# Designs tried in a protein design chat: VH-VL binders against Eukaryotic translation initiation factor 3 subunit M (eif3m). Part 7

Target 1, 160 residues: Eukaryotic translation initiation factor 3 subunit M (eif3m), of Schizosaccharomyces pombe (q09722r188to347)
Amino acid sequence: DDEQSFAFLLEAVKMDNSTADEAVRELVQRAVNSPKYFFFDDIVTLPPVQQLEQSTLQLLGILSGGMTDDYVSWVAENHAHCQHQKFDEDAIARKMKLLTIASLATQAPNNTLSYGDVAKSLKIDENEVELWIIDVIRAGLVEGRMSQLTKTLSIHRSSY
Short names: E, the ipSAE of ESMFold2; O, the ipSAE of OpenDDE; V2, 0.75 times the mean of E and O plus 0.25 times the DockQ between their complexes.

## First folded at step 1 (VH-VL)

Design S3 (framework fv_sutimlimab; at its last look DockQ between E and O 0.02; V2 from the best seeds 0.00; counts 0 for: pae E 10.3 > 2, placed apart)
Fold by OpenDDE, look of step 2:
Structure S3 (fold): chain C 160 residues (1-160), chain A 118 residues (1-118), chain B 109 residues (1-109)
Amino acid sequence: as target 1 above (160 residues)
Amino acid sequence: EVQLVESGGGLVKPGGSLRLSCAASGFTFSDYYMSWVRQAPGKGLEWVATISSSGSTIYYLDSVKGRFTISRDNSKNTLYLQMNSLRAEDTALYYCARERWLGAFDIWGQGTLVTVSS
Amino acid sequence: QIVLTQSPATLSLSPGERATMSCTASSSVSSSYLHWYQQKPGKAPKLWIYSTSNLASGVPSRFSGSGSGTDYTLTISSLQPEDFATYYCQQYGRSPPYTFGQGTKLEIK
């Protein structure tokens, strides 16, 4: 089971502060590239992970609590690092957009997130926002009701 | 168990086409870069192509550019190599391999043989 | 592209002996991106040493790797029968292509 193997790897790193570099890097690579993994606070705080290079730690920090523009700035300076570490830049970019929306949802006044705010944060056309809202809901990051009339997302739950 | 299984190899004439598949199991396929590496009979290893986890980044050996296409279907845990305009020098056992960080190939299939001959 | 040259092409030794083989790069390679593989006849290659000196899972401690810049070495302290195989070095620099050495065949004398 694919999900189980990741879970075991994560648990192994959590349980042993002297976990081999190989296992730690495997965990980080998989987490970063995974289209299903979004909760990097569980990884970035692990002592073995803290031994990794600064560029990687910066990325993990961004994935843990940053926004899309933070990633854009980081990746502009870390293309080679991504290549070497086998971090998929586009996969991460997509993930960051979802996480950004989730972050906005968490902070939205009256649990109402405007498509305009999403568009501004992601630097996309407002007409594209609906598709991203669907994706963030599918990812399980946000639960809510979309309104095409008001161009808002009524947030029931946000996990980020 | 982590496993890669290649298929699709066979005998083909020069100029012909062939599509290789690599079925992955025992690991989260969509988390990893994947590559094809080939080995001509009695010869050494030669990298052919690499594709990122999402498929958005692709690299090719110069001699196969324009002829080979690497792709993947993460929903099927399968890696592909479409080979067109095959040449005799493309004759080789083709391995699919999982990439780790720093460019190491840690998991290999047993390979599928491609023979290009008139 | 970086060319890796391995020497010797063939190494004939007996069990119990020490084996040393080299991998020379045409230009400097970071030690982090130099790897070794073991391949036995009729079998797929296996990752053996990664990042110059780290043994892959299951690799016996009699194996070791060292080097930097353009010169790298794989050493077997005391050869066992199962160690006779072909060994390839491989590098991945800042950008593709990945390149392999031509291999060192370690055969029994």
Scores: ipSAE 0.369, ipTM 0.821, lowest interface PAE 1.6, mean pLDDT 93
Fold by ESMFold2-Fast, scan of step 1:
Structure S3 (fold): chain C 160 residues (1-160), chain A 118 residues (1-118), chain B 109 residues (1-109)
Amino acid sequence: as target 1 above (160 residues)
Amino acid sequence: EVQLVESGGGLVKPGGSLRLSCAASGFTFSDYYMSWVRQAPGKGLEWVATISSSGSTIYYLDSVKGRFTISRDNSKNTLYLQMNSLRAEDTALYYCARERWLGAFDIWGQGTLVTVSS
Amino acid sequence: QIVLTQSPATLSLSPGERATMSCTASSSVSSSYLHWYQQKPGKAPKLWIYSTSNLASGVPSRFSGSGSGTDYTLTISSLQPEDFATYYCQQYGRSPPYTFGQGTKLEIK
C-alpha cells in the first residue's frame, strides 16, 4: 500500500520542507524501530527532521555515525522520551550493534575483522559473535566469509 | 490493502482460557507497536495491552496483569493475546489495533467476541 | 490514573445543527496525545481527530477539535446524517499509558 510505504513517506518529506510534523515523526519512528532500515544519513539531513527536538536529533546522530556505547549513554537519560515517541529501546540497541559491526568492517585492516575485536566493541562473549555476524550479513550491511578456525570475518563488501 | 483480522474468540466458562490471534497484512508489521482494546456489549472502549515493535516492552491494564499475555511473531505478521483465568467482566469484543507514535490507534480489526459465562 | 469524562453522555440534534461535545481529564494531558474516535453501531472505531486538532485522513472539514490541559472539545459545524455516531476521546500517558472517555452518543432528535 503506497500510503503505508516507508519509501512514500521518505519521498514526501524530501519533496516538501513544510511537511506536517506528524508525517516527519512517523518517518523517524518507523526508521528507528525498523529491523531492516539502517541508512540514517538519508533522514538526518532533511530540513523538516532538523526541526525536531534535541533528544530525537541526538538519537539520529548516533544512528548515523555512532557506536553502541553512545546509544547506551543516550538511552539512560531518555527512557521517557522513548516511551512518548514509541521508540523501541531494544530494537534500537540491536540496530546499533549491527551498525557498529558494519563500521568496524569498513575500517578493518586487510579486509579482515577478528571475532575478538567484535566481541570487545559490542561487549559480548566471543562465542556470540558468529550470530551477530550472520545478522549483519542477513541485513545486507556486510558481505563476507566467516572462518570458525581462525575466528575471523573476511570482508568482500561493507557499507562504505 | 491494510488489514487486521482477529480470531479465537468464543464462549468459555469462568476460570477458562482462550488465545486470540490478529493477522496483519498490507503494512510492515515489525515497524509498529500493536495493542488490544476491548468493548463490553453496549459499553465503551477499554485498552487492554500494548507490545512494542520488537516485543521487548509490554504494558497491561492492571485488572488483566498476571492473567493475560500479549505477544507477537513478526515473521508471521501476527499478534496474540493469551487469556487465562477468565472472569465474567472480561466478556467483550476484542479489537486488534495498530499504534502511531502519538499513542493513537489508526487501524482496527473487526473484533472477535469473547463471552465468559457459566 | 487519568480519567477522561465526556459530556454530554447523549446529544440529540437534527441535521444542519452545530454539535459540540467535551472531554475533561482528571489531570493535565499533553494536547499532542489526545485523540478522538468515531464509532457506528456494529462497526470498529475509526481514528477521527488526532493530537487535539488534526483531522484524520478522509474526515470532512466540518469537524474540528480544540483544547489544552484538562479541557478538550470536538465540534461539528453543520451535522450531516452520516455524522450520527458515538464519539470517544482517548489520552496517551505514561503509566498506565492509555485511557478512553465513556463516549458521547450523537443521535437524531
Scores: ipSAE 0.554, ipTM 0.852, lowest interface PAE 2.2, mean pLDDT 90
Fold by ESMFold2, look of step 2:
Structure S3 (fold): chain C 160 residues (1-160), chain A 118 residues (1-118), chain B 109 residues (1-109)
Amino acid sequence: as target 1 above (160 residues)
Amino acid sequence: EVQLVESGGGLVKPGGSLRLSCAASGFTFSDYYMSWVRQAPGKGLEWVATISSSGSTIYYLDSVKGRFTISRDNSKNTLYLQMNSLRAEDTALYYCARERWLGAFDIWGQGTLVTVSS
Amino acid sequence: QIVLTQSPATLSLSPGERATMSCTASSSVSSSYLHWYQQKPGKAPKLWIYSTSNLASGVPSRFSGSGSGTDYTLTISSLQPEDFATYYCQQYGRSPPYTFGQGTKLEIK
């Protein structure tokens, strides 16, 4: 299926640094738009990916370690680029929120992440934080326990 | 040959102003984020400001915000730094740097010296 | 505010020796966003290693970089006379968005 073909494409580009430019662009487009692909360090450092346009490389860099604010700044200058490359701006925005929570979780002191810090970083209402935390847990990026009483996430594991 | 050449440094009294320029050649200037990075005599590197390819997104070091203005003219392949209300701690060699991707500065100029003293 | 701490501040070694220097971030940084620069006296910095482990163009293979999370290392397997310089690590993507370490000066003993 489509997920199997993505995995084959990724492995082909990893194994053959001379992979055709069109295949490399397809890999990037599918990775960026996928609601289930999160590990962009594996893509951005590939030699054939490094030959792509600087705007594309900037986006991949943001996806590999940036925060939601980095994406908001980037997309404001790059709407036309996203249109031309068929990058789904809303799918990327969602992905950036999940990755931002995963980054906050990795860095959280005492393995405790407050809902307030999540809401501030994502620029969302605090009453929506639990939905995003459920989504980041379902994505396999974070394992933890939510507490409505303390409005915190107790982090057991972070895979990011 | 890819080059960045800074100019406009000099001696200025505290509270004064100075405008730095950086002339770019050998690459498509309008494709790149550009930055100013400074180095006080005998000290390390300190990032000062960054401007996006189009000029629409700008970041500043907190201590220079409101005093320094980064700008660019893509038709002239030139980066600028307007420095107002200069202080002694702004004394440094100011480098123009090109950001390639991932926040790395892959091309640097030779620097232009700014000295702020009474 | 993220801080990058390099150690040692000064590393005094002889040609032929192995050099190891570290860069420690006060909070986790993506390895894609951790870079190293070489600077010789009176010259501009040069990008040396990007994204933790990728050598910039023209950098000799005796150089290597590694690390993840908060801890990053630059290693030179056998020092040559031209390797004596100051090395800076740099991060992107935290706050401030670009931060340099204080540098490790590698000098001849």
Scores: ipSAE 0.006, ipTM 0.616, lowest interface PAE 10.3, mean pLDDT 89
ESMFold2 (binder alone), look of step 2: mean pLDDT 94; pTM 0.952

Design S4 (framework fv_sutimlimab; at its last look DockQ between E and O 0.72; V2 from the best seeds 0.00; counts 0 for: pae E 8.6 > 2)
Fold by ESMFold2-Fast, scan of step 1:
Structure S4 (fold): chain C 160 residues (1-160), chain A 119 residues (1-119), chain B 109 residues (1-109)
Amino acid sequence: as target 1 above (160 residues)
Amino acid sequence: EVQLVESGGGLVKPGGSLRLSCAASGFTFSTYGMSWVRQAPGKGLEWVATISYSGGSTYYLDSVKGRFTISRDNSKNTLYLQMNSLRAEDTALYYCARGYSYGRYFDYWGQGTLVTVSS
Amino acid sequence: QIVLTQSPATLSLSPGERATMSCTASQSVSSSYLHWYQQKPGKAPKLWIYDASSLESGVPSRFSGSGSGTDYTLTISSLQPEDFATYYCQQRSNWPPYTFGQGTKLEIK
C-alpha cells in the first residue's frame, strides 16, 4: 500500500543514519509530493536528510513552519531543482495553503478565523475559502465549524 | 461557476502546427495546475501535458515531447497548447482540464476542441 | 509506468439491472489516487468517484466504488437510463504521467 510503504521507508531511514542516498531522496520526494503528509519535523531533523543540498533543506524548512508566501518565493528560484528532484510544485503549493490555514487557526483571536483573512493569506477568491477549509479539516489539521452567515470558522482544535 | 472554454482546433496537414487556447473563469486560475487531455475519435482518454500553477514546471506525454509546448498566461486566465510537427496520430478532441493536486485528478473539464491531422 | 486495464470493454444491460466493472493496475496503487470518470456521447468527462469510493457531488447513491492495491470496482446497484455511458478509471503516482484505463462502455441491451 502506498501509505504503508512510506511508513516503512521513514522508519528505515530513522533507524539507520548511514542509509543509502537513494533511499533518503526517495523518502523526501514522497513526503514532499504526498498531499496528505504534513509532519516535516519528523524528516528535516534526520541526519541523512541534513546532508542534502541547501535548496531541499530550505524547502523542508518552509514545510516545517513557513507560510504560502515563503514557498512562492522559494519556488520562483527553484523550478529547475523541482524538476530534477521530481518535486510536484502544485502538490507543495496546495500543502502550503493547508499548513497556512492551520497556522492562522492556531493564532486566531477568540478562536475565530474570517474567510477574508484566509482568502488574503492564500491569495484566493473568498468564494473558494470554504473548499480549502473543508480540505484542512479532512486533513485533520483543524477541527471547527464554518458559518456561511458570518463567513467565519470557529476553531475547536488546531495543530501547528 | 467554474468554466473552461477551448478554441483553436481545426484541420491541418501532417507536419503543420496549431495553437489551442483555454479560457478559464469562475476560480482563481493562478493557483491551479492545468492539463490537456485528448481523445481520438471512438477511443479513450489520454493525458497530453500538465503545467504547474506558476508555469515553472511542465510535463509531457512521451510521444509529444519536443513537439508540443504547454504554457499559460495567468494575467489573462488562459492556458495554451502549441502543437508543432503534427502527425495523424495526434487527431483527437483536446480537453482543457483543471488539476486537483490533493487527489491527483481532474475536477473540471472544458467542452473540447477538435484537431484533425489529415492530408 | 502504471497501466490500467478495464474489464469488460462493453457491458450490455437493461434498466433496473446491477452493473459491475473492474479496473486492474499493473502494479499496486493507493486507493487515495484511483478515480473514476463518467462520459456520455458528445460530452466532456465528469469526475464521478474519487479516492476509489467517494462520490463526487451530485452523483446518485446507487453508484459505489471499492478496491485496493491492484483491483478496483465501480458498481451501479440499479441502472437508470441516464447511467448508460463510458466509465474510465484514472491514476497518477507521485509523478506524472496521469494514466487512464481504456474505458468500459455501458450500453442498453
Scores: ipSAE 0.688, ipTM 0.900, lowest interface PAE 1.7, mean pLDDT 92
Fold by ESMFold2, look of step 5:
Structure S4 (fold): chain C 160 residues (1-160), chain A 119 residues (1-119), chain B 109 residues (1-109)
Amino acid sequence: as target 1 above (160 residues)
Amino acid sequence: EVQLVESGGGLVKPGGSLRLSCAASGFTFSTYGMSWVRQAPGKGLEWVATISYSGGSTYYLDSVKGRFTISRDNSKNTLYLQMNSLRAEDTALYYCARGYSYGRYFDYWGQGTLVTVSS
Amino acid sequence: QIVLTQSPATLSLSPGERATMSCTASQSVSSSYLHWYQQKPGKAPKLWIYDASSLESGVPSRFSGSGSGTDYTLTISSLQPEDFATYYCQQRSNWPPYTFGQGTKLEIK
């Protein structure tokens, strides 16, 4: 039962600052690799998590409030760390794209986010933007209306 | 339009080598993880190897470790598979597949390139 | 390594019938990492169902996927001639490698 065991692990670490190092590392690994976990401020602030390696803390900070480019810079110097910690570079890259769209949506002027701005920020072809916007909506991070005519997302709500 | 075009397959003797290429277009190649998946004649799909978007991490099917090397050149939008010490069991159609978008699946596949290992 | 076992190996049915096939994992997998592919003879596989239950663009609504943990199913409510193909399940756990099931061949009786 993967989702239930993750929830129990997160609560255990939240409730006990002396939680064993192996459990803390498993929590971080599962959160970082999970396609459904997005709220890293809840993890990075935990006292036992703050005792982890500097590279891990940098990644958690990027996941908490950074953009795709921050991750690209970090991973270029941290491939070996990811292999050792079993952090999935591709899973994290995908997560960063979704979080970046959510951040752009929160700050979009007139609640309108252009596909061109998304493509520029994610470093992807504009013809792929619609699929990413569908994914960020399915993840529950953004609520809005896509327009084929104007190539924009009209934002009703952003949860991030 | 996303396109993946494999090449480099052919007939090779046991113990020989081949290098497969996959030319990618229609998407930002350097931001996607890539994989090789093979299918022996009349058989199912078998994952062979995966490389992360940057090339920093590689993963292999146990039976090909030490014989096959996956690599990529992001400046040329090309994925490679170097196959050494080939065996009859490696005979298959080799697909290039784009991975890790929209839930960690292979969303685009090439047509495949046939590798036949025979005397 | 996670092993996916599909059953039945061959499913022989007529158009209009309901088809159900299963994919059983040797260990629990997240439904977000369990996917299905359709392959017709001489063609590359196509992504069909992702995240256990989500239909890829262009897949008819007669297809559905369900399941969690170790047990997943693909169902076709009323078979059409174009649905006769081989179906593969695939998983990616939190960390590579990927694995495929051995396939279920859906053929016309």
Scores: ipSAE 0.015, ipTM 0.634, lowest interface PAE 8.6, mean pLDDT 87
Fold by OpenDDE, look of step 5:
Structure S4 (fold): chain C 160 residues (1-160), chain A 119 residues (1-119), chain B 109 residues (1-109)
Amino acid sequence: as target 1 above (160 residues)
Amino acid sequence: EVQLVESGGGLVKPGGSLRLSCAASGFTFSTYGMSWVRQAPGKGLEWVATISYSGGSTYYLDSVKGRFTISRDNSKNTLYLQMNSLRAEDTALYYCARGYSYGRYFDYWGQGTLVTVSS
Amino acid sequence: QIVLTQSPATLSLSPGERATMSCTASQSVSSSYLHWYQQKPGKAPKLWIYDASSLESGVPSRFSGSGSGTDYTLTISSLQPEDFATYYCQQRSNWPPYTFGQGTKLEIK
């Protein structure tokens, strides 16, 4: 059970500011690559994590409040870093798309998010937006009601 | 609908080279990781290579490292596989596959293009 | 590096029967990284079950996937004629290589 082991690792790092570098890097790697972990404020604020290289901290900052375009710009200059740290470029890209939608949801006027706005922000075709909306709901980042007729998402709750 | 169409397969001698192409349509190609998976005649599936959505990261099967190069042109919605120093064991049907959910699985496949390496 | 071993290599059954096939990993694999594909002769593989137990769109409910750690199973409650095919399990860790099982051929008895 990877989730349980990750939880233990996270708690271990939280409890010890002198956690070994290897453990900290493992935590970060697993967090960024995980399809289920989305709340990076819990990680980026940890003193041991703050000791990591600037490029990694930049990534964590993007994951804690940035948008898809921020990641696109970052990864364009950090491919080698991703390879070295075993960061999954595609995994992070997916995560950023979900987080971007969550961010848009929190900012949506009248708690209504248009598929068009999502498409523009994610740089995807509008016909693909619905699938991403489903994924962000499944991820627990957003609660809402989809309307295919109006091509909007009515936001009930956003955890991001 | 999502479509993947492979091309470039054929007969080649050992030591030869071949370049495969995969034309993608029906989705935002530039936002998906892509992979090549091959299947020798009468055999199972074997992952060959993966390239990230941006093209910045590539991964290879050990036996093809240094010989095969996966690349993509997002402006053309096309995936490539440059195969050099081909061996008989490279003989297979080569599938283009789209990675979903950061490439955990392959949700769409082409019909494949046949590569035959024989003297 | 992770090896997936499927059993049996061939499964001969009749329509209406229950089919069970296994996929055993040499190392523990998260359910989020274990998937199944269906392939019929002369056709490309199709994603069938993802994340160990989630059915791909269009897959009949008679199919199910289960398991954890090193042991995973694909089950068909009541075989239909169209179910006879070769099934492959596949794993992805956080890092390559990605590997497939050798496949289980489900053939009509």
Scores: ipSAE 0.656, ipTM 0.897, lowest interface PAE 0.8, mean pLDDT 94
ESMFold2, look of step 2: ipSAE 0.007; ipTM 0.607
ESMFold2 (binder alone), look of step 2: mean pLDDT 91; pTM 0.925
OpenDDE, look of step 2: ipSAE 0.015; ipTM 0.635
ESMFold2-Fast, scan of step 4: ipSAE 0.000; ipTM 0.479
ESMFold2 (binder alone), look of step 5: mean pLDDT 91; pTM 0.931

Design S5 (framework fv_sutimlimab)
Fold by ESMFold2-Fast, scan of step 1:
Parts: sequence; structure tokens; C-alpha cells
Structure S5 (fold): chain C 160 residues (1-160), chain A 119 residues (1-119), chain B 109 residues (1-109)
Amino acid sequence: as target 1 above (160 residues)
Amino acid sequence: EVQLVESGGGLVKPGGSLRLSCAASGFTFSSYWMSWVRQAPGKGLEWVATISGSGGYTYYLDSVKGRFTISRDNSKNTLYLQMNSLRAEDTALYYCAKDLRWGSYFDYWGQGTLVTVSS
Amino acid sequence: QIVLTQSPATLSLSPGERATMSCTASQSVGSSYLHWYQQKPGKAPKLWIYAASSLQSGVPSRFSGSGSGTDYTLTISSLQPEDFATYYCQQYDYSPPWTFGQGTKLEIK
């Protein structure tokens, strides 16, 4: 099981600050590429991870607190690094859009997030917003109700 | 246990097409980058193509660009190589290989499927 | 494109002898990105040594890998009959292609 092997790898890195560089890189690569892993604060603070190159640490910082625009700017300068480290640029881009919506939901005034605000933050057409909201809810990052009449998401819970 | 089983090889004339398949089991297929590596009879190993776990990112050997397309169906745990405009120099045993998720090395290989391009 | 040149092309030795073979890169390669595969006739290659010096699970301790930059070596301290095979080095750089050496065939004298 890949999820179980990832959990074991994460625990191994947590328990041993002298874990081999190769194992640390595998942990980071698995986390950034996984369509199911969203909680990068568990990884970025690990001492062996903090010894990785600046480009990787910048990416982990973006995944742990940034917006999709931060990733777009980073990846434009780091295509070679992504290729070398086997980071899946498309998978990370999708993950950043979901994390951006979760972040906006957490900060939303009156627990209400407009489709216009989502579209502006993700730089997508407003007609694509509902599909992204469905995906963020399916990912378990946000619980809420969409209203096509008001073009808003009413947030009941956010976990970001 | 990890298993990779290739199929789809055969005899084809120059300019023809073949589609290779690799059935994967024993691991979470969608989480791993996958590659095709070929070996001409009596010759060494040559990397052909790689695809990311999501399928959104692909790499090719220059001599096969525009002729070969690597793809995957994660719902079926299957990797594909569509080969068009085949040349005699494409004659080889084609291996499906699983990338371990850093450093670009291949931890598991299938048995290979033979592609022969001749008149 | 990085070219990997293996030497010797063929190495003829007897069981019990020490085997050493080299892999030379046309440009510097990080040791984390140089790997060795073992292939027996009629069989698929097997990952043998990764990141220049790390033995894959199940590989006997008589095998070792070393090197950095452009020069890498695979050593077998005391050959066993099952070790006779072709060994390939492989590298990864920031741009494909991932390249293999031409192989060193280790054969019984």
C-alpha cells in the first residue's frame, strides 16, 4: 500500500534526524505529487527536510501557506528543478488551486466566499469556479453549500 | 508484490504502427512515474519515454518524438506506448519500468515485449 | 546529452577473483543520480546499486559502488557463479534523455 508506505517513510524521517538524503527527497517528492496529501506543515518543519536546497524549501513554503500565484511564479523559474526532482508540475498546480480555495474559505468574512473572489484568485473564468469548489469539498478541505443564485459558497468548516 | 506485464509487440512493416500495453499490479499505480526502456537484439539499454503519475508530464527520446506517445489509464492500472511511423531502428525488446519517485532509477521491470520492424 | 562510457567492454574472470568495472561520464553527474543494473541473458535488468553506492535490497554485500563527478566504479570483492552478467550504469540529469552506458559483460574465463 502506497499510503501506508508513505506513512512509514514520514515516521522514519521524523524519528531520525540523520536519515539518508535519498529517503528525505523521496518523502518530499511523494508528498508534493500526491493528489491526497495537503498538510505540508508536517513535513516542512522536519530538520532533515530543512537541509534540502533552497528551491525545494521555497516550494514547500508555498504549499504550506502560499497561493496559486506564488506557485506560478516559482515554477516559471524552476522547471529544471522540478524535472530533476520528479516533481509533477501539473499535480502541484492543481493542489495549489485547492489549497488557495481552502485558504480563502478560512479567511472569508461572514463565512461567505464569492465565486468572483475565487475566480480572481485562481485566474480562471467564473463559470469554472463551481467545478473547483466541488473538488475542494471532495478533497475534504472545505465543507459548505454553493448557491448559484447568489454565486457564493457558504462555509461550514475549513481545515486549512 | 510488484508485477509489470507487457503485451502488444509483434512484427510490423516500416511506416506501420503498434500499441504496447503494460499491466501493473502490487502498488498504487497512479502515484508512480512510469517509463519505457528498449533493448535492440544483442545491444544495450536505451530509455524511450517517461510519464508522470498524473499523466500530465511526459518526456521522450529525441529520435521518437512526434512518432511515439506514452500514456496511461490509472483506472485500469495500465501504461501504453503508441508507436507510429515505425523504423527498422525501432526493432527492440520493449520493457515497462517503474520509476522510484526520485533520482530516476527503475526499481522494477517487466519481462519485455518484442517489436520487430522489417519488410 | 551525457554520454556514459563503460570499461572494460568485456571482463573475463574466474570465481573467487575480484572484479572492478568503471563508468565514465562525459560531464559531471551527481552521485545521487548514478545507478547500476545487472542483466542476465534472456532476463530483464534488475536495479543493483542506486545513488552510486547504495545496494538495492537483496544485493550481496560483496558488491560495492563508489565514485563522484565523472568517474564511477562497481566492485565485486570475490566473484560467485551467479554474478556473471552484464552490468549497465545509468545517469539522470536536469534534461532528458536518461542515458545508459554500453554495458560491461562479466563472463567466466
Scores: ipSAE 0.000, ipTM 0.494, lowest interface PAE 15.4, mean pLDDT 86

Design S6 (framework fv_sutimlimab)
Fold by ESMFold2-Fast, scan of step 1:
Structure S6 (fold): chain C 160 residues (1-160), chain A 120 residues (1-120), chain B 109 residues (1-109)
Amino acid sequence: as target 1 above (160 residues)
Amino acid sequence: EVQLVESGGGLVKPGGSLRLSCAASGFTFSNYAMSWVRQAPGKGLEWVATISSSGRYIYYLDSVKGRFTISRDNSKNTLYLQMNSLRAEDTALYYCARDRYYGSGSFDYWGQGTLVTVSS
Amino acid sequence: QIVLTQSPATLSLSPGERATMSCTASQSVTSNYLHWYQQKPGKAPKLWIYAASSLQSGVPSRFSGSGSGTDYTLTISSLQPEDFATYYCQQYGSSPRYTFGQGTKLEIK
C-alpha cells in the first residue's frame, strides 16, 4: 500500500533529524509526485528537508501556498532539476491547479466562486472548469455544489 | 527590450516615509520575481527585499523587517517599496532588479536607480 | 549567515595583463549559485557570470568563472580598457537569501 508506505517514511523522517539524504529525497519525490498528497506543511518544516538545495525548497514553498503561476515560473527555470530529482512536472502541474482552486475557494467572497474566476486563474477555457471542480471535490480539498444556471461553485467547506 | 525605471526617491528626515516605484516593460512582468537592491554612496551592493511572481512569497533583509513593505501590481507592471521609519543608514541609491528567483537567483536586469537621502 | 569576502579589494593592472580575483564564502554556497556583476562608475551593475561559470549573453570570452563550495574566482585572460570596473560577487540560497561581496575594484596601473 503506497499510502501506508509513504506515511511510514514521513514518520521516520519526522523522528530522526539526522535521516540519510536518500530517504529525505525519496520522501520529497513521493510527496510531490503523489496525486493524493496535498498538505506540504508536514514536510517543508522538517529540519532534514530544510537542508535540501534551494530549487527543491522553492518547489515545496509553492506547493505549500503558491498559485499555479508560481509553479509555471519555477518549472521554466528548473527542467533539469526535475529530471535529476525524478519530479513529474505534469503531476505537479495538475496538483497546483487543484491547490489553486482550493485556495480561491477559501478566499471566495460570499463562499461563491465563479467559473470565470477559476478559468482566469488557471489560464484555461471556461468550458474546462467543471472537470477541474469535480477533481478538486474528489480530492477532498473542497466541498460544495455546482450550479449550471449561474456557472458558480457554492462552497460549504475548504481545507486549504 | 527589457526596461526597469525607478522613481520616488528624495530627501527625507529620520523617521519619515517614502514610496518607491519601478515601472517594468519589455517582458511578461507577472512571470518574474522582483527585488530591490541598494547601494550607499561610494559603497557596495546590499539586497533589501524580494517578491515572488504572484506576490505570495516575500523576503526582507533583517534590518528593514517591520519598516519596509515590498509589493507589486501585475496589472500595471509595477513594483513598489514602501519605506517607513527611515534611518540615516537607509541612505542609498535603490535599484529595481529582475530576479531569477526560481532558478539561479541572479539579477539579470537592473534599473537606473533612485536616490534616497535620509538626513536631518 | 553567509558572508562573502572578495580579494583583493583593489587590483591595479595594465591592458594585456591577466586578472584574477576571488570570492570566499563563510559557508558552502547552495548549488554553486554564485554570480558576478560588473559595475562602472555612475552606472547600474550588469550580470556578468552566473552559476559560478556561465557567461551572461554578450560577455566577451576572455572572461571566465570557476569554483565551488566556498571558493570562487573570476579571471580575465587579457585585459581590455573597457574591463576596468568594480566586480561584485553574489550568492543565492541560505540566509540571508541574497548576499553580496564588498567588491574588487579593477583599476589601470
Scores: ipSAE 0.035, ipTM 0.691, lowest interface PAE 6.1, mean pLDDT 89

